# Ledger of designs, part 4: VHH binders against (R)-2-hydroxyglutarate dehydrogenase (hgdH)

Target 1, 331 residues: (R)-2-hydroxyglutarate dehydrogenase (hgdH), of Acidaminococcus fermentans (d2rju7)
Amino acid sequence: MKVLCYGVRDVELPIFEACNKEFGYDIKCVPDYLNTKETAEMAAGFDAVILRGNCFANKQNLDIYKKLGVKYILTRTAGTDHIDKEYAKELGFPMAFVPRYSPNAIAELAVTQAMMLLRHTAYTTSRTAKKNFKVDAFMFSKEVRNCTVGVVGLGRIGRVAAQIFHGMGATVIGEDVFEIKGIEDYCTQVSLDEVLEKSDIITIHAPYIKENGAVVTRDFLKKMKDGAILVNCARGQLVDTEAVIEAVESGKLGGYGCDVLDGEASVFGKDLEGQKLENPLFEKLVDLYPRVLITPHLGSYTDEAVKNMVEVSYQNLKDLAETGDCPNKIK

## First folded at step 1 (VHH)

Design m2 (framework vhh_8emy_2)
Fold by ESMFold2-Fast, scan of step 1:
Structure m2 (fold): chain B 331 residues (1-331), chain A 119 residues (1-119)
Amino acid sequence: as target 1 above (331 residues)
Amino acid sequence: QVQLQESGGGLVQPGSSLRLSCAASGFTFSDYAMHWVRQAPGKGPEWVSSISSSGGSTNYATSVKGRFSISRDNPSKTLYLQMNSLRPEDSAVYYCARDEYFWGDTDYRGQGTQVTVSS
């Protein structure tokens, strides 16, 4: 079976090759995302495609796949909004996704963002890169073991973040809409108000629910400790970006780290160096460096997460091809 | 004009305690983090301890953790270093420093106070 894998970076190629030893597919990896007619037509002669979140399987691209004889549409992502699922089903495409991969990948990035802000390493290394080796009052830091860390959302990723901060010696408290069992050794579950009032660092790992809107609002920020650090490596829509900018500018937030932005597709994946960003809120966030740290949605860009995504995608394809069904089938 | 003046050093036996003081003038003491740095004969400066502007956060070099305590009195503009269980290796000139420069090369440093731990 011939499989076209979109959005594959050179450093990921060894993982795609190693994972394929069990499956024996004829794999072609391309750096391109599925987004235009030309990128859809690259699937000519292939039985299956494996997509990423920046791929766009809209009606036009699905029609091209149908005409080309593509039989299976896989995505190596937990999110599936980039696929027109109803139309793909109408055309008869079996589809599958990767609901679970290393929760450590995103949790570790959130911890890294928090530690960079707590220890002012972005500020300090920016100065030393300009040969300024002075130590100033801003560099004076509280050790994380003397911090209370609040985790908002105690799913798989939030629990790992809690375990890492607890392992570093921090006092960890967390909030979830459900009572979570089996976390008592490393995290105390409390109300959201208690998280906001007590935490020196807050990291967000909650799902975005459209009906509920942003979790981090002006009221949320007002209830936080003065100078506290906020980290969002979950979803851009969880944060009121304008409110966070105001909080950083006023000093209410001591720092903001994020791996996601609301409307990130307009800037992430692009080299915009030397250009003014069209979204003035994104321009302001960039200008607030080093109190604001942005990574361009890299939370799952790790050896273990990529390996999980690739292995599960190959297994999904095998299950669909052999049985017509798959535990991870998109319904 | 920023000035820092250390005192409290002396000759003591191993296992003894000393309290060093640093009197600050010429700046708003409560706005600055402060450090203790020491320098033994023929060696470079070694950072010993630091304290935040409010006194709420303290840090110590691994070599002195559990034995030394840094504190400050902002109304009197004085920094302290309580040294317990002194060892011959602690023998050095001790300097207080305002947070302005990397480690032992601060912009503002006092003249130092000699501590000698010997039997």
Scores: ipSAE 0.000, ipTM 0.091, lowest interface PAE 23.6, mean pLDDT 88

Design m3 (framework vhh_8emy_2)
Fold by ESMFold2-Fast, scan of step 1:
Structure m3 (fold): chain B 331 residues (1-331), chain A 119 residues (1-119)
Amino acid sequence: as target 1 above (331 residues)
Amino acid sequence: QVQLQESGGGLVQPGSSLRLSCAASGFTFDDYAMHWVRQAPGKGPEWVSSISWSGGSTNYATSVKGRFSISRDNPSKTLYLQMNSLRPEDSAVYYCAAESYDFPGEDYRGQGTQVTVSS
């Protein structure tokens, strides 16, 4: 079977090839994302496509796939909002996704952003890059072992983040809608209000539920400690961006780290250096560096996470082609 | 000449409170972060608390967090440590220290003030 893989970076090519040894597909990896008529037409002669989060499988692109004889649409992501799922179903496309990959990848990035904000390393290294080696009051830091770290969402990723912070000596508390067992050695489960009131650092690992809206609201931020750090490496929609900007500007938040933005497809994956961003909220976030740190959705850009995503995608395709079903089928 | 003079120590019963003071002279107090360090009999020095040059940031050792409060009065060039709910384990000589943030690794310490918590 011929498979077109979108959004593949040079460093990922060996992983795509190595994972294919058990499957024997005729794979073609391209750096392009599915976003235009031209990139959709690249699927000519292929049986399946493997997408990523910056791809747009909209009605127009799905019509092109149908015309070209593409049979299977896979995404190597846990998120599926980049696919018009209802329309793809109408056209008869079987679809599958990757619900789980290395939880350490995203957890480690969240910890990294929290520590950079706590220790002011972005600020300090930006100054030394200009040969300014003076120390000032803003560089004065609290050690993480004297911090309470709050984890909002105690799924696979949140639990790993809790374990890492606990391993560094922090007091770790967390919240989840479900009572989570087996975490007592490294995390105390408490109410959301207790997380907000007690935490010096809060990291978000909750799912986005459209009906519930943002988790981080103005009220959420008001209940946090003055000068606390907030990290979001989960989903951009979990955070009211304007409210967070106001909190950083006022000093209510001492720092904000994120690997995701609400509407990130408008900027992520693009070189916009020297250009004003169309979304004024994104412009403001960038201007607040180094109190705001943005990474361009790199949480899963690791050796183990990429391997998991590729292997599961290849297995999903095998299952769909052989049986018409798979455990990770998009319904 | 840099001088730091601690005061306020004494013999108290468990559960009591004490307020330590440190009077600074011979340097620009407002340019230095200040620290409280203690040394119990037969043990090495243990860091207790720190305060930034402006007073805007404070830190505490886990063993004293919630019981001790560090503060400073820059106009009077004085550092304070409010110690509440004292325990026998808090018995030590308490030292006031100043570090140069322009040249890390340099410090100035006072003569210390003895705190003894016993029944």
Scores: ipSAE 0.000, ipTM 0.081, lowest interface PAE 24.9, mean pLDDT 87

Design m4 (framework vhh_8emy_2)
Fold by ESMFold2-Fast, scan of step 1:
Structure m4 (fold): chain B 331 residues (1-331), chain A 120 residues (1-120)
Amino acid sequence: as target 1 above (331 residues)
Amino acid sequence: QVQLQESGGGLVQPGSSLRLSCAASGFTFSSYDMHWVRQAPGKGPEWVSSISYSGGSTNYATSVKGRFSISRDNPSKTLYLQMNSLRPEDSAVYYCARGEDYWSTEFDYRGQGTQVTVSS
């Protein structure tokens, strides 16, 4: 079976090859996304395509795939809105997606952001990069074992974050709308108010629910300890960006780390060095370095997460080709 | 409150031109890549065109490339779609959409849509 994989970065190629040893597909990996007629026509001679979130499997591109004899459409993403699912079904395309991958990937990035802010390593290394090796009062830090860490959202990722902080010696408390069983060894589930009032570090791992709006509001920030650290590696929409900026500027927040921004597609993936950002809120966040740390949505850009996405996609293809069905089939 | 309001649709003859507008409010318009998506009755959404936050980059679906032109006016918080040489297959409800995630093409369709019907 010939398989075309879109949006593959050079560093990911060994993972695509290694995962394929079990399956034996004839794979071709390209850095291009599916988004134009030219990129759709790259699928000529292939039986299946593996897409990612920046691909657009719209009606026109699906028509090209049908004409070329493509039989299976896979996406190595949890999101599926980039595929016209109804039209693909009408054309008879079996489709499958990857609903979950390594929770450690995002959890570890959240821990990294928190530790950099706690220990002021961005500040310190920015100084030593200019050959300033002096120690100042701002570098004085609390050890994480003397911190209370609050985890908002105790799903798969939040539980891993809790386990890592607990393993580092921190007191870990967390909040979730559901009572979570089996976490008692590393996390005490408490009310949101208790998380806010007791935590030196808070990390957000809750889902974004549109009806509920932002979780981190001005009231949320007001209830936090003075000088506490906030980390968001979940969704940009979970945080009121203006409120967070105000809290950092006032010193209410001692630091803010994030891997996501509300409206991130306008800046992430782009080299804007030397340019003023069009969004004044994003400009302010950048200007607040090193009290604000931004990574450009790479929480899942890890060996294990990419391996999971690729392996599950290959397994989905095998299931669809052999049985006509798959646990992860898009219905 | 985030809101997108489309306008400019209507009934036109094949070969005609039509300009759609989308007024955005409740968010920093200049921070978001914007998209036009259309949906015919009984079909899923079809991506039509995208424009970067600055207006410096545009992309088009193969079926509309060369006929449609996307543009934006950040000061007025308005997105436009200029549709030329309209065909019956362009008939659909057109939605203004905001991009949600750099690694995903997921959209937040907060607009009500504007109906375009191309018929003789």
Scores: ipSAE 0.000, ipTM 0.105, lowest interface PAE 21.3, mean pLDDT 88

Design m5 (framework vhh_8emy_2)
Fold by ESMFold2-Fast, scan of step 1:
Structure m5 (fold): chain B 331 residues (1-331), chain A 121 residues (1-121)
Amino acid sequence: as target 1 above (331 residues)
Amino acid sequence: QVQLQESGGGLVQPGSSLRLSCAASGFTFSSYWMHWVRQAPGKGPEWVSSISSSGDSTNYATSVKGRFSISRDNPSKTLYLQMNSLRPEDSAVYYCAKEYPDDWLGSYDYRGQGTQVTVSS
């Protein structure tokens, strides 16, 4: 079977090749995303395509795939909004996605941002990069073992974050809308108010619920300890960005780390060095460095997460080709 | 398309009973754990109860245990919550939720529009 893999970076090529050893597909990996007629036509002669979140399987591109004889549409992502699922079904395309990959990838990034803010390492290394080796009062840090860490959202990723912080000696408390069994050894589940009032560090791993809006509101921030650290590696929409900026400016928040932004597609993936950002809130966040740390949505850009995405995609294709079905079939 | 439609809420006096219903469509209802979650004005969501796909396992929040009863009818794709001895603290919008996603990456809102329960004298 001939498989075209879109959006593959050079560093990922060995993973695509290694994962293919047990499947034996004839794979071709390209850095291009599916977004234009030209990139859709690249699928000529291929039986299946494996997409990324930056690909767009719209009606026009799906028509091209149908004409070219493409049989299977796979995405190595948990999100499927980049595929016109209803139209693909009308054209008879079986589709599958990757609902889960390494929770450690995002949890570790959240821990990293929290520790950088707690120990002021972004600040200190920015100074030594300019040959300033003096120690100042801002560098004075609390050890994480003397901190209470609050985890908002105790799903797979939140539980891993809780385990890592507990392993470092922190007191870990967490909140979830469901009672989570089997976490008692490393995390005490409490009310949201208790998380806010007791935590020196809060990390967000909750799903975004549209009807509820932002989880981190001005009231949320008011209930937090003065000088506490907030980390969001989940969804940009979970945070009221203006409220967080005000809290950092006032000193209510001692630091804010994020891997996501509400409206991130306008800036992430782009080199905007030397340019003023059109969104004034993003400009303000950047200006608050090093009390604000931003990574450009790369929490899952790791060896294990990419391996999981590729392996599950290859297995999905095998299941669909052999049986017409798979556990991860898009319905 | 996954859809959940809650009904059965209303304004009642303390000590009253209500039965909430959730009509599900667009997915294999009998294959999923189902949950009731409530949200009071100005507060975050609070988990209330869960029921296994077959209906043989149920869990309840401590605040409602002994007063509320969750059940399901897989043939009709309907989830129920029987609420007895209602208290003012039970006032909230009640949501029917499909199996809690343990992966926030798949943040699909499978809960419905909710049904308002107000317990007031």
Scores: ipSAE 0.000, ipTM 0.292, lowest interface PAE 12.1, mean pLDDT 88

Design m6 (framework vhh_8emy_2)
Fold by ESMFold2-Fast, scan of step 1:
Structure m6 (fold): chain B 331 residues (1-331), chain A 118 residues (1-118)
Amino acid sequence: as target 1 above (331 residues)
Amino acid sequence: QVQLQESGGGLVQPGSSLRLSCAASGFTFSDYYMHWVRQAPGKGPEWVSSISGSGGSTNYATSVKGRFSISRDNPSKTLYLQMNSLRPEDSAVYYCATDLGWEYDSYRGQGTQVTVSS
């Protein structure tokens, strides 16, 4: 079977090759995303495609795939909004996604952002890069062992974040809509209000539920401790971006770290150096460096997470080709 | 060599005012940022306020902004913290600190105790 893999970065190539040893597919990896007619036509002669979140399997591109004889559409992502699922079903495409990969990848990035904000390392290293070795007010830090860390969302990723902060000596509390058993050694489950009132650092690992809207609202921020740190490496839609900007500007929030933005596709993956951003909220977030730290949605850009995403995608393809079904089939 | 000596603390009622002083010696005072840092029993240190060497730039923790005012007198090598509308939460040992870099360790003085109690 011939498989075209989109959006493959140079450092990921060895992982795509190594994971393929047990499957024996004829794989071709390209750095291009599926977005234009030209990139869709790259799939000529291929049986299957494996997409990234920045790919757009819209009606036009799906029509091209149907014409070219592509049989399977896979995405190595947990999100599926980049695929017109209804139209793909109408055209008869079996589709599958990757609902789970290394929880440590995103948890570690959240911890890293929190520690950078707590210890002001982005600020400090930006100064030393200009040969300024003076120590100033904003470098004065609280040690994480003297902090209470609040984890909002105690799923697979949130529990790993809680374990890491606990291992560093922090007092860890967390909140989830479900009562979570087996976490008592490293995390105390409490109400959301208690998390907000007690935490020096809050990290968000909750799912985005459209009907519920943003978790981090003006009211959420008002209830937080003055000068607390907030981290969001989950979903951009979980945070009211304008409210967070106001909180950082007022000093209510001592720092904000994020790996995700609501509407991130407009900026992430692009070199916009020297340009004014079209979204004024994104411009403001960038201007608030180093009190705001942004990474461009790379929480899963790790050895273990990429291996999981590739292996599960290859297994999904095998299941679909051999049985017409798989556990991760998009309905 | 480098020495910082705080004074002016005491026991006061909520809503009261206090002015803390820090006498500095052993370095060129006017060339360095100066800071006030506080530490309550059983808690980590909390940065309170900073002032540039010239006095032209000041910064405050959100918890004290609008209530506390930092100032300095370079000829006398003295740093001040004017504390107004004191709250029980302001009870701590207050330390004077300097931004001396690699040339000298950053110094905190011996501290001055502030207790706000009703």
Scores: ipSAE 0.000, ipTM 0.094, lowest interface PAE 24.3, mean pLDDT 88

Design m7 (framework vhh_8emy_2)
Fold by ESMFold2-Fast, scan of step 1:
Formats: sequence, structure tokens, C-alpha cells
Structure m7 (fold): chain B 331 residues (1-331), chain A 121 residues (1-121)
Amino acid sequence: as target 1 above (331 residues)
Amino acid sequence: QVQLQESGGGLVQPGSSLRLSCAASGFTFSSYEMHWVRQAPGKGPEWVSSISSSGSTINYATSVKGRFSISRDNPSKTLYLQMNSLRPEDSAVYYCARDTWYEESGLFDYRGQGTQVTVSS
């Protein structure tokens, strides 16, 4: 079977090749995303395509796939909005996705940003990069074992974040709409108000629900401890960006780390060095370095997460080709 | 449109058993961790049980552990809750709920309409 994999970065090529040893597909990996007629036509001669989130399987591109004889549409993502699922079903395409990958990938990034802010390592290394090896008062840090860490959202990723911080010696408390059992050895579930009042570090792992709006509001920030650290590696829409900026500027927040931004597609993936950003809030966040740390949505850019995405996609294809079904079939 | 349709509730005597069912549609059931949640009159929702997408990881609230058993049938897109040794304190509307740990386009409701369980003589 011939498989075209879109949006593959050079460092991921060995993972695509290694995962294929069990499956024996004839794979072709390209850095291009599915977005234009030209990129859709690259699927000529292939039986299956593996997409990622920046691909767009719209009606026009699906028509091209149908004409070319593509039989299977896979996406190595949990999200499926980049595929016109109703139209693909109408054309008779079996589709499958990757509902979950390593929760450790995002959890570890959240921990990393929290520790960089707690220990002021972005500040200190920015100074030593200019040959300033002096120690100042701002570098004085609290050890994480003397911190209370609050986890907002105790799903798969939040529980892993809680376990890592607990393993580092922190006191871990968390909040969730459900009472979660089996976490008591590493996390105490409490009210949101208790998380806000007691935490030196808060990390957000809640889903974004449009009707509820932002979780991190001005009121949320007001209830936090003075000088506390906030980390968001979940969704940009979970925080009121203007409120966070105000809190960092005032010193209410001691630091803010994020791997996501509301409207991130306007800047992430682009080299905008030396330019003013179109969104003035993003310009302000950048200007607040090193009290604000931004990573450009790379929480899942890890060996284990990429391996999971690729392996599950290959298994989905095998199941669809052999049985006409798979556990991860888009219905 | 996501739909979760609970059934199997009713009026039973203490010590009785009931099996609740939840028929899921409008999403890929086999890809989601599923939960049972209950709400008694005048109280907030209480999480009862969860089951992973494959069925391999199962958790229970302390109040029901040893009496209730969660299971799923992915081919039929159905979630089950076997309730044994029912107590008056188990009286509640029982909802099945889809795990909400990532955003899904067009999916806003993680709970069905519920099925009423009343345990009284």
C-alpha cells in the first residue's frame, strides 16, 4: 500500500521510517500541507493519505482525491475540523484519527515553563549570553518542594503534570468539575478558590468550552497569590490575554508561561524578527520577556508523541484496509 | 449532533439491581473515555465511574465501589452501569458523559438527558 504523509518535518522522518517496519507500507513523506490543488494532486498514485492539523481536506481537495483513486483518509491529530467529514463520507472515504497521544509531552512542557519561571533561568541565561555573570536579587528562588502547585483540570494531561510536580517534591492540589478518585497519593482535589488562594504555581489543563469563555479572567487572577506563576499549555482561548498582561505588568503574576495563544495562527510558524506584530497584545507579551515565556505550540513535538501519532495512524490504516473498520474510525 | 441517550432507570426497593445503558451517536464513541455522573435533588453532580476508550482502565467513586460495575460495547456504541445492592442514597438522575479533555467542533454537551433511579420501599 502506498501512503502519502503530509506536513512531515525532517527530524520526524526517522520516526515515520522506524514505525513502518512492522507495517511495510510504501511511504512518502513531504513537508507540504494539504491546502491547494497542487498539494492535493501530490496524492496521485497513492492509496492513502495521512494529514495533520494544518491540512485542509475541503470539498475541492476531496474531489481531487476521489478522482485520483485515493481510498483512505487518515489524520494523525485528535482534532478533525480540518476535514469536511460529511462530504468525505458522501464520497465514500473511510477516515480515522488519533484521539490521544503521550500526555507526558504537554505535561513536561508545562513543568519546564513553570521551572524556568520559578528559577528565573530565562533571565539568568539571557544575561550570561551577554557575558554578565553577576548574581542579583531577582535570581533568588523558592525551591519547588516548598511550593504548592495547583492543577486546573485533572484529565490525562493534568494528572501527569500533577505526578511530575509531586515527584519533584511539591505539594500538589487540583480542581476538576468531577470528583476524581485514585489520585490521592500525588494530588489533593480541592475547590477552584482553594487552588487560587494556595498555589505558588498554577498550570491549566482544562478543555476550552466556547459557552463558558476564558477560565483565566481578571477575577481568577485577582484571587491568585501575589507573585504566583501561571502556565497555559492547553488552549489560548482559556486565558484572557489582556488580563494576563495587566497582571504581569502590575506584578500580581510573577510570571506567565504559554505554548498557545488565542489567534496563534497569525504568528506561529512564521519568522517575524524585526517586525511589529499585527496583534498588539502579542507584541506586549513578547516585550514582557523574561517574565513571560512563549513557546510556539510545540507541546506535542516530542519523540514519544510523534511516535504515538504515527503508529496509531499506521494501525488505523491496517484495520480499515483489512476489516473496513477500526476503533478510531471517524463516523 | 452529539447525542447520549440514557435508559434503564426506575423505581426499585433497597437491595435491588438495575442496569443502565447509554446509547451514543454523533461522535466516534470508541475514541472517548466515558463517565457516569449522578445528581440527586438539591445537590451538585457526583462523578460515579469512568472507563477508558479501550475498556482497560476503570475507576469508581468510593461510595459505589464494589457495588457498581461500568462496561462498554464499542461496536454497539453503548455504555453500561450495572448497579447492585442499591441503597436509598443512590437515588438520583444518572447521566452518561463524554470525556471533555479536548475541543471537538460542534460538540458542546457532554451529558445526556439522564435516567431517573429511585430507591425506596
Scores: ipSAE 0.000, ipTM 0.173, lowest interface PAE 15.7, mean pLDDT 87

Design m8 (framework vhh_8emy_2)
Fold by ESMFold2-Fast, scan of step 1:
Structure m8 (fold): chain B 331 residues (1-331), chain A 122 residues (1-122)
Amino acid sequence: as target 1 above (331 residues)
Amino acid sequence: QVQLQESGGGLVQPGSSLRLSCAASGFTFSSYAMHWVRQAPGKGPEWVSSISWDSGSTNYATSVKGRFSISRDNPSKTLYLQMNSLRPEDSAVYYCAADYGEFYDTSGYDVRGQGTQVTVSS
């Protein structure tokens, strides 16, 4: 079976090849995303396509796939909004996605953000890069083993974050709407108020629930310890960005690390060096470096997460081709 | 406190139908994806079916596809599993589970109720 893989970066090529040894597909990897008529037509002669989040399987592109004889549409992403699922179903395309990948990828980035803020390493290394080797009062740090770390959201990713911080010697407490069993060796589940009042570091791994709005509100921030660190590598909508900016400016928050922004598509993936950002809140966040650290949504850009996404996509294709179904079939 | 309470199991003959229910409380039910998972004696847990928060997406294990239907009623905070054409192999304790369903983490929660026993035998 011939498979066209879109949006493959050079560093990912060895993973696509290695994962294919068990499947034996005739794969072609291209850096292009599916977005125009020309990129859709690249699928000529292929049985299946594997998409990623910046691909757009709209009605026009799906019509081209139907005309070309493409039989399977796979996406190596947990999100599926980039596919017109209803129209693809009308055209008879079997589709599948990757609902889960390495929880360590995002958890490790959250830990990294927290440790950089706790030890002031962004601040310190920015100074030494300009040949300033003096030590100042801001560099004085608490060791993580003397910190209480609060984990908001004890799902797969939050539990891994809790395990890593516990392994580093921190006291770990966490909150979740569900009673979570089997975590007692590394995390004590407590109320949200107790997390806010006791934690030196809080990392957010909660779902965004539209009816509940932002988890990190002005009231949330008010209840936190003075000088505490907040990390959000989950979703930008979980945080009231204006409230966090105010808290960093006032010194209520000692630091804020994030891998996500509410409205991030307007800036992430773009080289905007030397330009003012259209969103004034994003401009303020950037200006607050090094007390605010932003990574451009890299949480899943790791060897294990990419391997999981590719391997599950190949398995999804095998299941669909052999049985007409798979556990990860879209609808 | 979050609670999940399964009901509707029983002893039935092959070819029969059963409808399982799961009553949820203590969380915003309409905001979470839900699953049915089963465990037969001496075996590990097997995922059976999933439904998104809005019922817009449903998925089934290949072993039950075409025979089972998952549904939910958000106003009553209840999850259902309609099981048709039951086979001896379907005999198990059935658990409902809430899932942390979002773009970045689609399977964060493995919270189950006490289960409901389904036995299919002649």
Scores: ipSAE 0.000, ipTM 0.309, lowest interface PAE 12.1, mean pLDDT 87

Design m9 (framework vhh_8emy_2)
Fold by ESMFold2-Fast, scan of step 1:
Structure m9 (fold): chain B 331 residues (1-331), chain A 119 residues (1-119)
Amino acid sequence: as target 1 above (331 residues)
Amino acid sequence: QVQLQESGGGLVQPGSSLRLSCAASGFTFSSYAMHWVRQAPGKGPEWVSSISYSGGSTNYATSVKGRFSISRDNPSKTLYLQMNSLRPEDSAVYYCAKGWYESPRFDYRGQGTQVTVSS
């Protein structure tokens, strides 16, 4: 079976090759995303395509795939909004996605952003990069072992974040709608109000439920300790961006780290250096550096996470080709 | 709105069989993969088995492979787990889950059903 893999970066090529030893596919990896007629036509002669989040499997591109005889559409992402799922189903395409990958990838990034904010390392290293070695009052830091760290959402990622912070000597508390067993050695499960009132650092790993809206609201921020740090490497919609900006500006939040933004597709993946951002909230977040730290949705851009995404995609294809079905089938 | 209701657990002797059921409502059951996850006291959750939306593909944890069988009945919106040759190590609360279990807040799971394997 011939498989076209879109959006493959040079550093990922060895992973695509190594994972394929178990499957034996005839793979072709291209740096291009699926977006134009030309990139859709690259699938000529291929049985399957593996997409990523920057690809657009819209009606036009799906029509081209149907005409070319593409049989399977896979995405190596947990998100599927880049695929017109209803139309792909109408055309008879089996589709599958990757619902899970290394929880350490996102957890480690959340810990990293929290520690950078706690120790002011973005601030201090930006100064020394300009040969300013002076020490000031803002650089004075609390050690994480003297901090209480709150984890909101004790799923797979949140539990790993809790384990890492506990391993560094922090007091870790967390909240979840379910009673989570087997975490007592590194995390005490408490109410949300207790997390907000006691934590020096809060990291968010909760789901976004549209009917419930943002988890981090003005009331959430009001209940937090003065000068506390907030980290969101989960989903942009989980925070009220305007409320977070107000909290950083007022000093209620000592720092905010994020790997995600609500409406991030308008800026992430683009070089906008020297330009003013069209979304004024994003412009304000950037201007608040180094009290606000933004990474451009790269929490899963790691060796283990990419390996998991590729391996699961190859397994999904095998299941679909052999049985017409798979556990991760879309719809 | 999504509701999952597990049943069929109980106290049984080693070597016995049990069949667990999960009644689903509030979503299009036939369009989603379903999972069984178990959690023993003092231990983290352990994935047990998964089944595709149609029932055509199944997967099992190494610890249960050959002894447990997952199945579903889409017309009745029910998921099953047939557990054979039960061992004391299988004692746990068993949960039915829609989609990905790793975050209890990211995917719906039911209240669980207790299975105790003891002489």
Scores: ipSAE 0.000, ipTM 0.092, lowest interface PAE 23.6, mean pLDDT 88

